# VH-VL binders against q8ixk2r445to577, part 161

Target 1, 133 residues: q8ixk2r445to577
Amino acid sequence: FFGMLQNKGLTDYCFDYNPPDENQIVGHQVILYLCHGMGQNQFFEYTSQKEIRYNTHQPEGCIAVEAGMDTLIMHLCEETAPENQKFILQEDGSLFHEQSKKCVQAARKESSDSFVPLLRDCTNSDHQKWFFK
Key: E = the ipSAE of ESMFold2; O = the ipSAE of OpenDDE; V2 = 0.75 times the mean of E and O plus 0.25 times the DockQ between their complexes.

## First folded at step 9 (VH-VL)

Design gb18 (framework fv_recaticimab; at its last look DockQ between E and O 0.05; V2 from the best seeds 0.00; counts 0 for: pae E 10.3 > 2, placed apart)
Fold by ESMFold2, look of step 9:
Structure gb18 (fold): chain C 133 residues (1-133), chain A 119 residues (1-119), chain B 112 residues (1-112)
Amino acid sequence: as target 1 above (133 residues)
Amino acid sequence: QVQLVQSGAEVKKPGASVKVSCKASGYTFTDYYMHWVRQAPGQGLEWMGYIKPNSGYTKYHQNFQDRVTMTRDTSISTAYMELSRLRSDDTAVYYCARAKHYGSGFDPWGQGTTVTVSS
Amino acid sequence: DIVMSQSPSSLSASVGDRVTITCKSSQSLLYSSNNKNYLAWYQQKPGKSPKLLIYWASTRESGVPDRFSGSGSGTDFTLTISSLQPEDFATYYCQQYYSYPTFGQGTKLEIK
């Protein structure tokens, strides 16, 4: 799967990655933004290693959740995917984070008008359903 | 004070190109998308496309895809829009506008750049 | 593209009048989960750039007088000016930002 990773509940919002330095991609939070076909900021790949990969940088970035956190942060991909970078995109569209046993949900960022993907207890909410466009 | 200041008016002949600049100040230039909108004399607003300044990624409305190029220079916080193969119906005021995060409309707008395409 | 249709195309009114401008979209602009409509209104005076008045269909931008109000949901939206002032004679545009932005054709508000 590759392309824009779109939320079912928050219509036409997609994963977006916008680091302040386009050559330093590690350590910043993944956000949600209106889907516009942004190949560099909105192009992700779901790999056979269960990674959500940001393919427009070399080395490639992979989405991770650090222990005890609920935010999705960019790390570098590794040949063997670390446990904190493994997500299962289920048939029902849920995006399950194996290590934490939580699902990715579209949410409004605390103290802002921005939207972000966050880990939450898994529910049947359309805000926890994702698909590639 | 968030501000967008555009380059001055241009007069061009059909078949030429024009490049309009838009200098941003008062905010982190690379954190927001920059849109371009034009307005023909006495007419409404027409969206042309956007650029994401951090990556240089662009998206153009299909009506302009073959003639427009949007670029930026992050060292001087400036976005550019170039329209090639000008026709008389490209005569318009061209605006840059910042997209406020997560769907709050365009704010601010540049002051506009008048481009006149004449014989 | 989502088509935005405004009415009327022009309107004559006197200072102190209440005026209403409508805007229809070809597709719903309502996001049911947050109950927000992705619609903005702009005011434009001759020779000037547009000024954002209202976003999310009904939220006034900072510094916009309270005589301006927005209402509506889904596909049908209204801008209301409760008591016209001399500085309100301008052209008004609606705009959707649910997808790639599109604008209504404009409504010219003229002094009678």
Scores: ipSAE 0.008, ipTM 0.529, lowest interface PAE 10.3, mean pLDDT 86
Fold by OpenDDE, look of step 9:
Structure gb18 (fold): chain C 133 residues (1-133), chain A 119 residues (1-119), chain B 112 residues (1-112)
Amino acid sequence: as target 1 above (133 residues)
Amino acid sequence: QVQLVQSGAEVKKPGASVKVSCKASGYTFTDYYMHWVRQAPGQGLEWMGYIKPNSGYTKYHQNFQDRVTMTRDTSISTAYMELSRLRSDDTAVYYCARAKHYGSGFDPWGQGTTVTVSS
Amino acid sequence: DIVMSQSPSSLSASVGDRVTITCKSSQSLLYSSNNKNYLAWYQQKPGKSPKLLIYWASTRESGVPDRFSGSGSGTDFTLTISSLQPEDFATYYCQQYYSYPTFGQGTKLEIK
């Protein structure tokens, strides 16, 4: 699966990644932004290795969850996907992070009008449902 | 067994376009990025851009953004690079090169295609 | 773009010599999470395509003779040929793939 990764509950919002420096794509937080499909910012791939790849950059980035965090951070993909980069995109649309045992939820960023994907306890909320478009 | 075979030499006039092909074999074409690199006579290697064959997504170096078009035909495992509005300084050997997984360099390279632009 | 500064541009050496080529990057090529340097070395002979020699800064590609070695980390890298052989006279390039690829200017290794 590849393309825009759109949230069901937060209508018209997609995974978005726009690093401030294209020569340093790692270490920044993945956010949610209105789906527009322009440029590189919203093109992702879910791979057989259970990675969510930032699939427009070489080398490719892979979304990771760092220890103690609930945010999604861009790392570089590796030949052997590390545990913190493994996600399961379920048939019901839930995006499950294997290591933390939590689900990715579209959420409002604290003290902001912006939105971000965050790890939360898994629920049946549409804000935890995702699909590729 | 993994190899890239490019089309033959081209001679073009200024202002014309050239389209170079690169046929891949010995591996799954859609699994690897295909890069294009050129080398002017007696000069170094210059990265032009890449295409991801599975999706067709391309990224071009800014120096070529408005003149280069990279495409692919997955049915025949072939990548194409078209350069338009040719100038004399576009005279070079053009290479396709497969990027190894997860960043481990380019391997293999095509044999190169000589493009000569002259009036 | 990440700028790769390679030196020397050319050098002359004899068979059996120890040869060292240096490459500097404008920013670190070290990825902290896996502690790998995204740097490769290539050999190119006249009229031929570049050939991958070293990747991850120090890993020798399969089939590459032991006399070739890569070292360095961060922004400073070195390709070493411990004992130059006749077939080693060529042009060598460093390349970073930490971001969109860029190459060093090349080092032409000629017979003295």
Scores: ipSAE 0.698, ipTM 0.903, lowest interface PAE 0.8, mean pLDDT 94
ESMFold2 (binder alone), look of step 9: mean pLDDT 93; pTM 0.943

Design gb19 (framework fv_recaticimab; at its last look DockQ between E and O 0.69; V2 from the best seeds 0.00; counts 0 for: pae O 4.8 > 2)
Fold by ESMFold2, look of step 9:
Structure gb19 (fold): chain C 133 residues (1-133), chain A 119 residues (1-119), chain B 112 residues (1-112)
Amino acid sequence: as target 1 above (133 residues)
Amino acid sequence: QVQLVQSGAEVKKPGASVKVSCKASGYTFTDYYMHWVRQAPGQGLEWMGYIKPNSGYTKYHQNFQDRVTMTRDTSISTAYMELSRLRSDDTAVYYCARSRHYGSGFDYWGQGTTVTVSS
Amino acid sequence: DIVMSQSPSSLSASVGDRVTITCKSSQSLLYSSNNKNYLAWYQQKPGKSPKLLIYWASTRESGVPDRFSGSGSGTDFTLTISSLQPEDFATYYCQQYYSYPTFGQGTKLEIK
């Protein structure tokens, strides 16, 4: 799948990544932003290796969760996807992180008006449902 | 096996444009990025940009952004690079070369296309 | 751009000599998560396209003789030819692929 990865519960919000330095795309947090489809910030690819790729950069970025963390961080893709970069986009729309056994949820960033995807215990919440647009 | 075969040499006048083709064979065209690199006579290698063949997404080096267009036709596994408003300092050999999405050295290069720009 | 500085720009040597060529990058090419350096070396003979010799800083490409070796990490890298052969007289380039590719200026290796 290619496109904007949109949240069902947080209407009109999509995965977004805007690295400040094109020569250092790793280590920043993925956010949620109003879906607009402009530029390169909101286009992701879900692959058969269970990766969520940011592929408007070379080398491509792959979304990862670092050990003990609940935030989605950009890493470089590898020849074979590391375990912390594997997500299952299930038929019910849940986005399951295999290594942590948790689901990606749209959440309000503490003390702000901004939104981010975070790992949470899996539920039936529409805030844990995602689809490509 | 893997081959990248480029179109033939071109002689152009200043102000014209040139379009170089690169036909890939022996591998799945959409699994690899295609880069364009040029080399002026007696000079080093200069990266111009890439195209991701499955999406058509391109990224150009700033020095070429206003003049270069990279395209592809996935049905014939062919990438194209067009450079417009040619100047004498665009005289060079132009190469296509492939890389993996996760970053890699350029393991296969085209044979090169000589473009000569002179009045 | 990540700047790649290569030295020397030219070098004269005899068959059988050991040769080293250095390459420095303006930023680290080491990705800590996989411990790989995103650095390649190429050989280019007159009238020919470049040929990949080394990738990941130290891994030989298939079919490259074992007299070619790469070493270094972070910002400082070296290509070594342990015993020059007549076919090794060429220009050598380093190249980073940590981001959008950039090349060193080249090192021309000539017969003394």
Scores: ipSAE 0.649, ipTM 0.881, lowest interface PAE 1.3, mean pLDDT 92
Fold by OpenDDE, look of step 9:
Structure gb19 (fold): chain C 133 residues (1-133), chain A 119 residues (1-119), chain B 112 residues (1-112)
Amino acid sequence: as target 1 above (133 residues)
Amino acid sequence: QVQLVQSGAEVKKPGASVKVSCKASGYTFTDYYMHWVRQAPGQGLEWMGYIKPNSGYTKYHQNFQDRVTMTRDTSISTAYMELSRLRSDDTAVYYCARSRHYGSGFDYWGQGTTVTVSS
Amino acid sequence: DIVMSQSPSSLSASVGDRVTITCKSSQSLLYSSNNKNYLAWYQQKPGKSPKLLIYWASTRESGVPDRFSGSGSGTDFTLTISSLQPEDFATYYCQQYYSYPTFGQGTKLEIK
């Protein structure tokens, strides 16, 4: 699966990553932004190694969850996917983070008009449903 | 055994285009990056770009962005690199090279394709 | 682009010699999250394709003789051939893959 990773509940919002420097793509938070399909900010791939890969850079970035955090941060992909980079995109659209045993939910950033994907307890909310477009 | 077999030598005029093929075997073609690297006579190695065969996604070095097109045919495990608007300084050996899943260098290379651009 | 600088550009040595080639990067190739250096070494003989020798700065590719070793971290890296063999005369390149790949200019190892 690849392309825009769009949320079902938060209509028309997609995973978005815009690193400030192509030579320094790691360490920033993945956000949600209106799906536009333009440029390189919204192209992701779900791989057989259970990575959510940011395919626009070499080496590619992979979404990770750092210890104690509920945000999605871009790390470099590794030859063997580390545990904090493993996700299960299930048939029902839920995106499950294996290590934390939480689900990725579209949420409003506190005190902001922006949206971000956050790890939350798994529910049947459409805000926890994702699909590639 | 992993093998990358490239198309034969090309002689082109300035302004023409060249398309080099790279047929992969011995591994799952779609699981690895396919890079293109060139080497001018007596010079070093220059990375041109890569294609992800599974999705067809490409990334080109900015020096080639407007002249290079990388494609693939997954049904025959073949990658293609087309370079247009050729000029004399494009004379080089062009290599396809596989990289492992992430990083780890380029572990397998094609035998190279000599492209000569001369009037 | 990350700039890779090798030294020396060329050197002459004899069979049995210990040979050291250095590679410097314009920025650190060490990834803090996995503590790995995104650096590879290649050997290229005339008329042949490059051959991967070392990756992750110090891991030998399968089939590479023990006399080849890689060391270093951050911005300074070294390829060492402990006892030069006749088949080792070639050009060697370092490469970073921390970002979009770039190569050193090469080191030509010639027979003295």
Scores: ipSAE 0.039, ipTM 0.724, lowest interface PAE 4.8, mean pLDDT 92
ESMFold2 (binder alone), look of step 9: mean pLDDT 93; pTM 0.945

Design gb2 (framework fv_recaticimab; at its last look DockQ between E and O 0.79; V2 from the best seeds 0.70)
Fold by ESMFold2, look of step 9:
Structure gb2 (fold): chain C 133 residues (1-133), chain A 119 residues (1-119), chain B 112 residues (1-112)
Amino acid sequence: as target 1 above (133 residues)
Amino acid sequence: QVQLVQSGAEVKKPGASVKVSCKASGYTFTDYYMHWVRQAPGQGLEWMGYIKPNSGYTKYHQNFQDRVTMTRDTSISTAYMELSRLRSDDTAVYYCARTKHYGSGFDYWGQGTTVTVSS
Amino acid sequence: DIVMSQSPSSLSASVGDRVTITCKSSQSLLYSSNNKNYLAWYQQKPGKSPKLLIYWASTRESGVPDRFSGSGSGTDFTLTISSLQPEDFATYYCQQYYSYPTFGQGTKLEIK
């Protein structure tokens, strides 16, 4: 799959990545932002290696969850996908992180008005359902 | 065997455009990024940009962003680089070269295409 | 841009000599998660396209003789030719691929 990765429950919000320095894309958090399809910040690819690639950069970024964390952080893709970069996009739209055994959920940050994808215990909530458009 | 075969030498006048082709064989064309790198006579290597063949996404170096267009035709495994508004300092050998999505050295290069810009 | 600075710009040496070429990056090329440096070295002979020698800073490309070795990490890298052969007189480039590629200015290795 390729395109904007959109949340079913939080309508009109997509995965978004906007690193402050194009030469240092590693280590920043993936956010949710209004889907727009412009500026290349919202284009991701789900691969046969179960990666979520940010492929508007070379080398490509791959979304990861660091041990003990619930946030989605940008790492560099590798020849063989590390376990913390593997997500299973289920037929029902759930996005499962196998290593942690948790699902990606659209969540509001504790602060003002930001939304982010976070790992949470899996439920059947539409906020845990994702699709490419 | 992996090969990148480029189109032949070009002689152009200032203000014209040139389009260089790079035909790939021996591998799955859409699995690798294609880059373009040029080398002026007696000078070093200058990266111009890349195209990701499966999506068509391009990234150009700032110095070429207003004048370069990179395209591809996946049905014939061919990448193209077009440079417009040519000037004398665009005289160079232009190479295509490939990399992997996770980053790599350029393991295969085209033979180079000499472009000469003179009035 | 990640700036790559090579030293020296040229040198003369004899067959059998040990040669070192250095390369500095304006930012670290080490990705700590995989412990790899995103750096390559190339050899280019007149009229030919560059040939990949070393990637990941220290891994020899297939078919490259053992006399070529790469070392260094972070921002400082070295290409070493342990015993210079006649076919090694060429221009050498370092190149980073941590981000979009940039090259050192090249080191021309000439026969004395």
Scores: ipSAE 0.589, ipTM 0.862, lowest interface PAE 1.8, mean pLDDT 91
Fold by OpenDDE, look of step 9:
Formats: C-alpha cells, structure tokens, sequence
Structure gb2 (fold): chain C 133 residues (1-133), chain A 119 residues (1-119), chain B 112 residues (1-112)
C-alpha cells in the first residue's frame, strides 16, 4: 500500500511530513495536514516489514515511536526494522503500533488549528481508522 | 549474476535529447532503486537522480530537474534516463547503478553509456 | 547537498606501500539510532565503472580484498590500503548516502 495515508474520522486529513532540511530528514514529528497529494510530503508506503515509509527520500524514512512518547517521529529505515517502527494496518483501518500496543489516532493539538497522529488506547473510533488513497 | 546492461554510445547535437536504457537481470528489478550517475571526461561522479521501479517514483537532482526524465518498463526490467536540451557540458559517460537494500551504496553498475554533445 | 571532500586529490605510491585516503563530509553521516555511518568507498579504473569497496564506512563489499579497510565516524573517514598491489592503481571516491547521494571529487592513485 502506498500513497496518501488518510484518516477516516478527521476527514480530508493525511499523514504529512515536511522536514526543514532534505539532508536531515530524521527527528521531526509527523503531522496531519489537508490531503493535497502534491509533492513528497504526503507520500507514504506500508511495507511487508510493517514499516510506514516516507517513500520519497533515499535513504527512506520510517515512522518510529520513541520510548515514552506518543508522537510519531521520522527515523531512517533499516534493513532489520526496529521494534519501534513496526505497525500493523488492520483490515478495519486501525493502525496498531506493536511495541506500545496502542493505535494511531488523529488528534488536535491543544489550543491549535493543527492536527497530529498520536498513540492512544485502541478504540473503534473513526479517528483511529486510516486508509491509503 | 546481477547485471546492468546499458544502451550504446550516443552522439547528439546541442538542443537535442538522448535516452539511455539500462536493462537489469539476475535480480528482482522492482525491489531496488535505480540511480543514474554521470561522469564528464576526466571528472568525478555526479548523481543525477533515482527511480523506484515498483512505483515509478522519481527524484532528480536540482541541477537536472527541468531536463531529466527517468522511467522504467517493469515487464522487461529496464530503466530509462532521458536528458533533453543537451549542451556541450552534458558530454559524459552515463551510468545506471543499483543500490543495495536501504540505499547502502551502489553495488552494481552498468557499463556506462558515452554521450557526446557537439556541434 | 552534503559536500564530500577527499584528500589528497592525487598521490603516487609503490607496490607494497601503505596508502591512506581521507574523506570529510560537510555534516555528520552518523545515524544515532543505529550508530552507522552512511559512507561508501568506490574504486574506478580507466574506462570502467566504479566498483563498491566499502559501505557503512567500514564494511567490505563481498569479494573485496582485506587489504582494503575503511574507518572513521561522523565527518572524517579514511580508506586504507595496507599493502598496495599493482591492480590497486585507480581512482577512489567516497560517497555519502545519509541523504541524496553525493561523491567526493576523487583521489587518483598513481604508480610512483
């Protein structure tokens, strides 16, 4: 699966990553932004290794969850995917993070007009449903 | 076993276009990025861009963004690099090169295609 | 672009010599999460395609003689040929793949 990773509940919002420096793509937070399908910012891939790849850069970036965090941070993909980079995109659209045993949820930043994907306890909320478009 | 075989030498006039092919064999073509690198006579190596054969996604170096087009035909495991609006300083040997998994170096290279641009 | 600078641009040596080529990057090529350096070395002989020698700064590609070794971390890297053989006279390039690939300008190793 590849393309825009769009949220069901937060309609018209997609995973978005726009690093300030193309020569340093790691360490920044993945956000949600209106789906526009332009450029490289919203092009992701779910791989057989259970990675969510930022598939427009070499080396590829892979979304990771750092210890103690609930945010999605860009790391580099590795030949052997680390545990904190493994996700399961379920048939029901839920995106499950294996290590934390939590689900990715579209959430609003506090007192902000911006949105981010966050790890939360798994529910049947449409805000935890994702699909590639 | 892994081989990248490129098309033959080209001689072009300024303003023309050239399309170089690179046929891959000995591995699953769609699993590896294909890069293009050129080398002017007596000069170093210059990265031009890459294509991901599975999706066809491309990334070009800014210096070539408006003139280069990289494509592929997965049915024949062949990558193509087309450079338009040729000028004399485009004279170079053009290489296709496969990256190792996760981009850790170019482990296989084509034999190179000499492109000469002259009036 | 990440700029790669090799030193020297050229050098002369004799068979049996120990040869050292250095490469500096404009930014660190060390990825903190896996502690790997995204740096490769290539050998190129006249009229031939480049050949991968070293990747991850210090790992030899399959089939590469053990007289070739890579070392360094961060921004400073070194390719060493412990005992130069006749077939080793060539041009050597470093390359970073921490981001979109860039090459050093090359080091031409000539016979003295």
Amino acid sequence: as target 1 above (133 residues)
Amino acid sequence: QVQLVQSGAEVKKPGASVKVSCKASGYTFTDYYMHWVRQAPGQGLEWMGYIKPNSGYTKYHQNFQDRVTMTRDTSISTAYMELSRLRSDDTAVYYCARTKHYGSGFDYWGQGTTVTVSS
Amino acid sequence: DIVMSQSPSSLSASVGDRVTITCKSSQSLLYSSNNKNYLAWYQQKPGKSPKLLIYWASTRESGVPDRFSGSGSGTDFTLTISSLQPEDFATYYCQQYYSYPTFGQGTKLEIK
Scores: ipSAE 0.758, ipTM 0.910, lowest interface PAE 0.7, mean pLDDT 94
ESMFold2 (binder alone), look of step 9: mean pLDDT 93; pTM 0.941

Design gb20 (framework fv_recaticimab; at its last look DockQ between E and O 0.96; V2 from the best seeds 0.00; counts 0 for: pae E 3.3 > 2)
Fold by ESMFold2, look of step 9:
Structure gb20 (fold): chain C 133 residues (1-133), chain A 119 residues (1-119), chain B 112 residues (1-112)
Amino acid sequence: as target 1 above (133 residues)
Amino acid sequence: QVQLVQSGAEVKKPGASVKVSCKASGYTFTDYYMHWVRQAPGQGLEWMGYIKPNSGYTKYHQNFQDRVTMTRDTSISTAYMELSRLRSDDTAVYYCARSTRYGSGFDYWGQGTTVTVSS
Amino acid sequence: DIVMSQSPSSLSASVGDRVTITCKSSQSLLYSSNNKNYLAWYQQKPGKSPKLLIYWASTRESGVPDRFSGSGSGTDFTLTISSLQPEDFATYYCQQYYSYPTFGQGTKLEIK
């Protein structure tokens, strides 16, 4: 799959990645932003290696969650996907992170109108359901 | 055996366009990125941009953003680079070269296409 | 752009000599998570396309003679040719692929 990765419960919000320096894409947090489909920020690929790739950069970025953390951050993709970069997009739309055994949820930042994807215990919430558009 | 074969030399006048082809063989065309690199006479290598052959997505260096178009035809494993509004300082050898999706050196290059721009 | 600076711009040497060519990048090319430096070296002879010699800073491409070696990490890299042969007189380029590719300006290696 390739496109905008949208949340079912938080309608019109998509994965978005806007690194401050296009020459240093590693280590910044993925956010949720209103879907617009313009520029490089909202196009991701889900691969047969179970990666979520930031697909408009060379080399491609892959979303990861570091051990003990709940935030989704950008790493460089590798020929064999590291375990912390593996996500299963389930038939029901849930996005399961294999290493942590948690699901990706759209979450509101405290005292903010901003949203981010975070790992949470898996539920049936529509805020944990994702699809490509 | 991996091979990249480019179209022949071109002579153009300022203001014209040129379209260079690069036919790939010996590998799965859609598994690798195709880059375009040029080299003016006696000068170094200048990266122009790339295309992802599976999706057609392109990224261009800012110096060429307004004048370059990169395309491909996956049915014949061929990449194209078109440079418009040519100037005399666009005189160069134009190369195609491939890389992996993970970032890599360019392991195979086309033979180069000489484009001469003169009035 | 990540700027790649090569030194020297040219040098003269004799068959059998050892030469070194350096390359500096404007930012680190080391990705600490995989411990790889995203740097390549190329050889180009007049009228020919470049040929990949070294990738990941120190790994020789298949078919490249053992006299070519790459070293360095982070921002500082070196290509070494341990015993020059007549076919080694060429121009050498470094190239980063940590981001959108950029090349050094080249080092022309000439026969004395």
Scores: ipSAE 0.433, ipTM 0.837, lowest interface PAE 3.3, mean pLDDT 91
Fold by OpenDDE, look of step 9:
Structure gb20 (fold): chain C 133 residues (1-133), chain A 119 residues (1-119), chain B 112 residues (1-112)
Amino acid sequence: as target 1 above (133 residues)
Amino acid sequence: QVQLVQSGAEVKKPGASVKVSCKASGYTFTDYYMHWVRQAPGQGLEWMGYIKPNSGYTKYHQNFQDRVTMTRDTSISTAYMELSRLRSDDTAVYYCARSTRYGSGFDYWGQGTTVTVSS
Amino acid sequence: DIVMSQSPSSLSASVGDRVTITCKSSQSLLYSSNNKNYLAWYQQKPGKSPKLLIYWASTRESGVPDRFSGSGSGTDFTLTISSLQPEDFATYYCQQYYSYPTFGQGTKLEIK
């Protein structure tokens, strides 16, 4: 699966990653932004290795969850995917993070008009449903 | 066993275009990135861009963004690099080279294609 | 672009000599999560394609003699040839692949 990763509940919002420096794509937070499909910012791939790749960069980036965090952070992909980079995109659209045993939920950033994907307890909320478009 | 075999030398006039091919064998073509690197006479190595053969996604160095086109034919495991509006300073040896998705070093290179641009 | 700077640009040495080439990057090539440096070294002989010698800053490519070694971390890297052999006279390049690839300007190793 590849393309825009769009949220069902938060209509018209997609995974978005736009690092301030193309030479440093590691360490920044993945956000949600209106789906526009332009450039590399909203192009992701879910692989058989359970990675969510930001594969418009070389080396490719992979979304990870750092210890104690509920945010999605960009790391570099590795030959052996680390546990914190493993996700399961289930048939119902839920995006499950294996290590934390939590689901990715579209959420509003506090005191902001911005949105971000956050790890939350798994529910049947449409805000936890995702699909590639 | 892994081989990258490039097309032969080219002689072009300024303003013309050149298309260099790179045929891969001995490995799964779509599992690796294909890079293009050129080297002017007596100069160093200059990365031009890459193509991801699986998807055809390309990334070009800004110095070539408006003049280079990288393509591939997966059915024959061949990558192509076309450079248009050639100038004399485009005279160089052009290499294809593979790398992994992890951004490793270029472990295999083509033999190089000499492109000469002269009036 | 990440700028790679090699030194020296050229040097002369004799067979049996210990040779050291340095490479500096404009930013760190160390990825903290895996503690790897995204740095490679290449050897190129006249009329030939570059040959990968070292990757991950210190790992030798298969078939590369033990006399070649890479070291360094972050922004400072070194290629060392412990005992120069006749076939080692060539041009050497460092390359970063932490981001879109860039090469050092090269170091030409000539026979004294």
Scores: ipSAE 0.855, ipTM 0.933, lowest interface PAE 0.6, mean pLDDT 95
ESMFold2 (binder alone), look of step 9: mean pLDDT 93; pTM 0.947

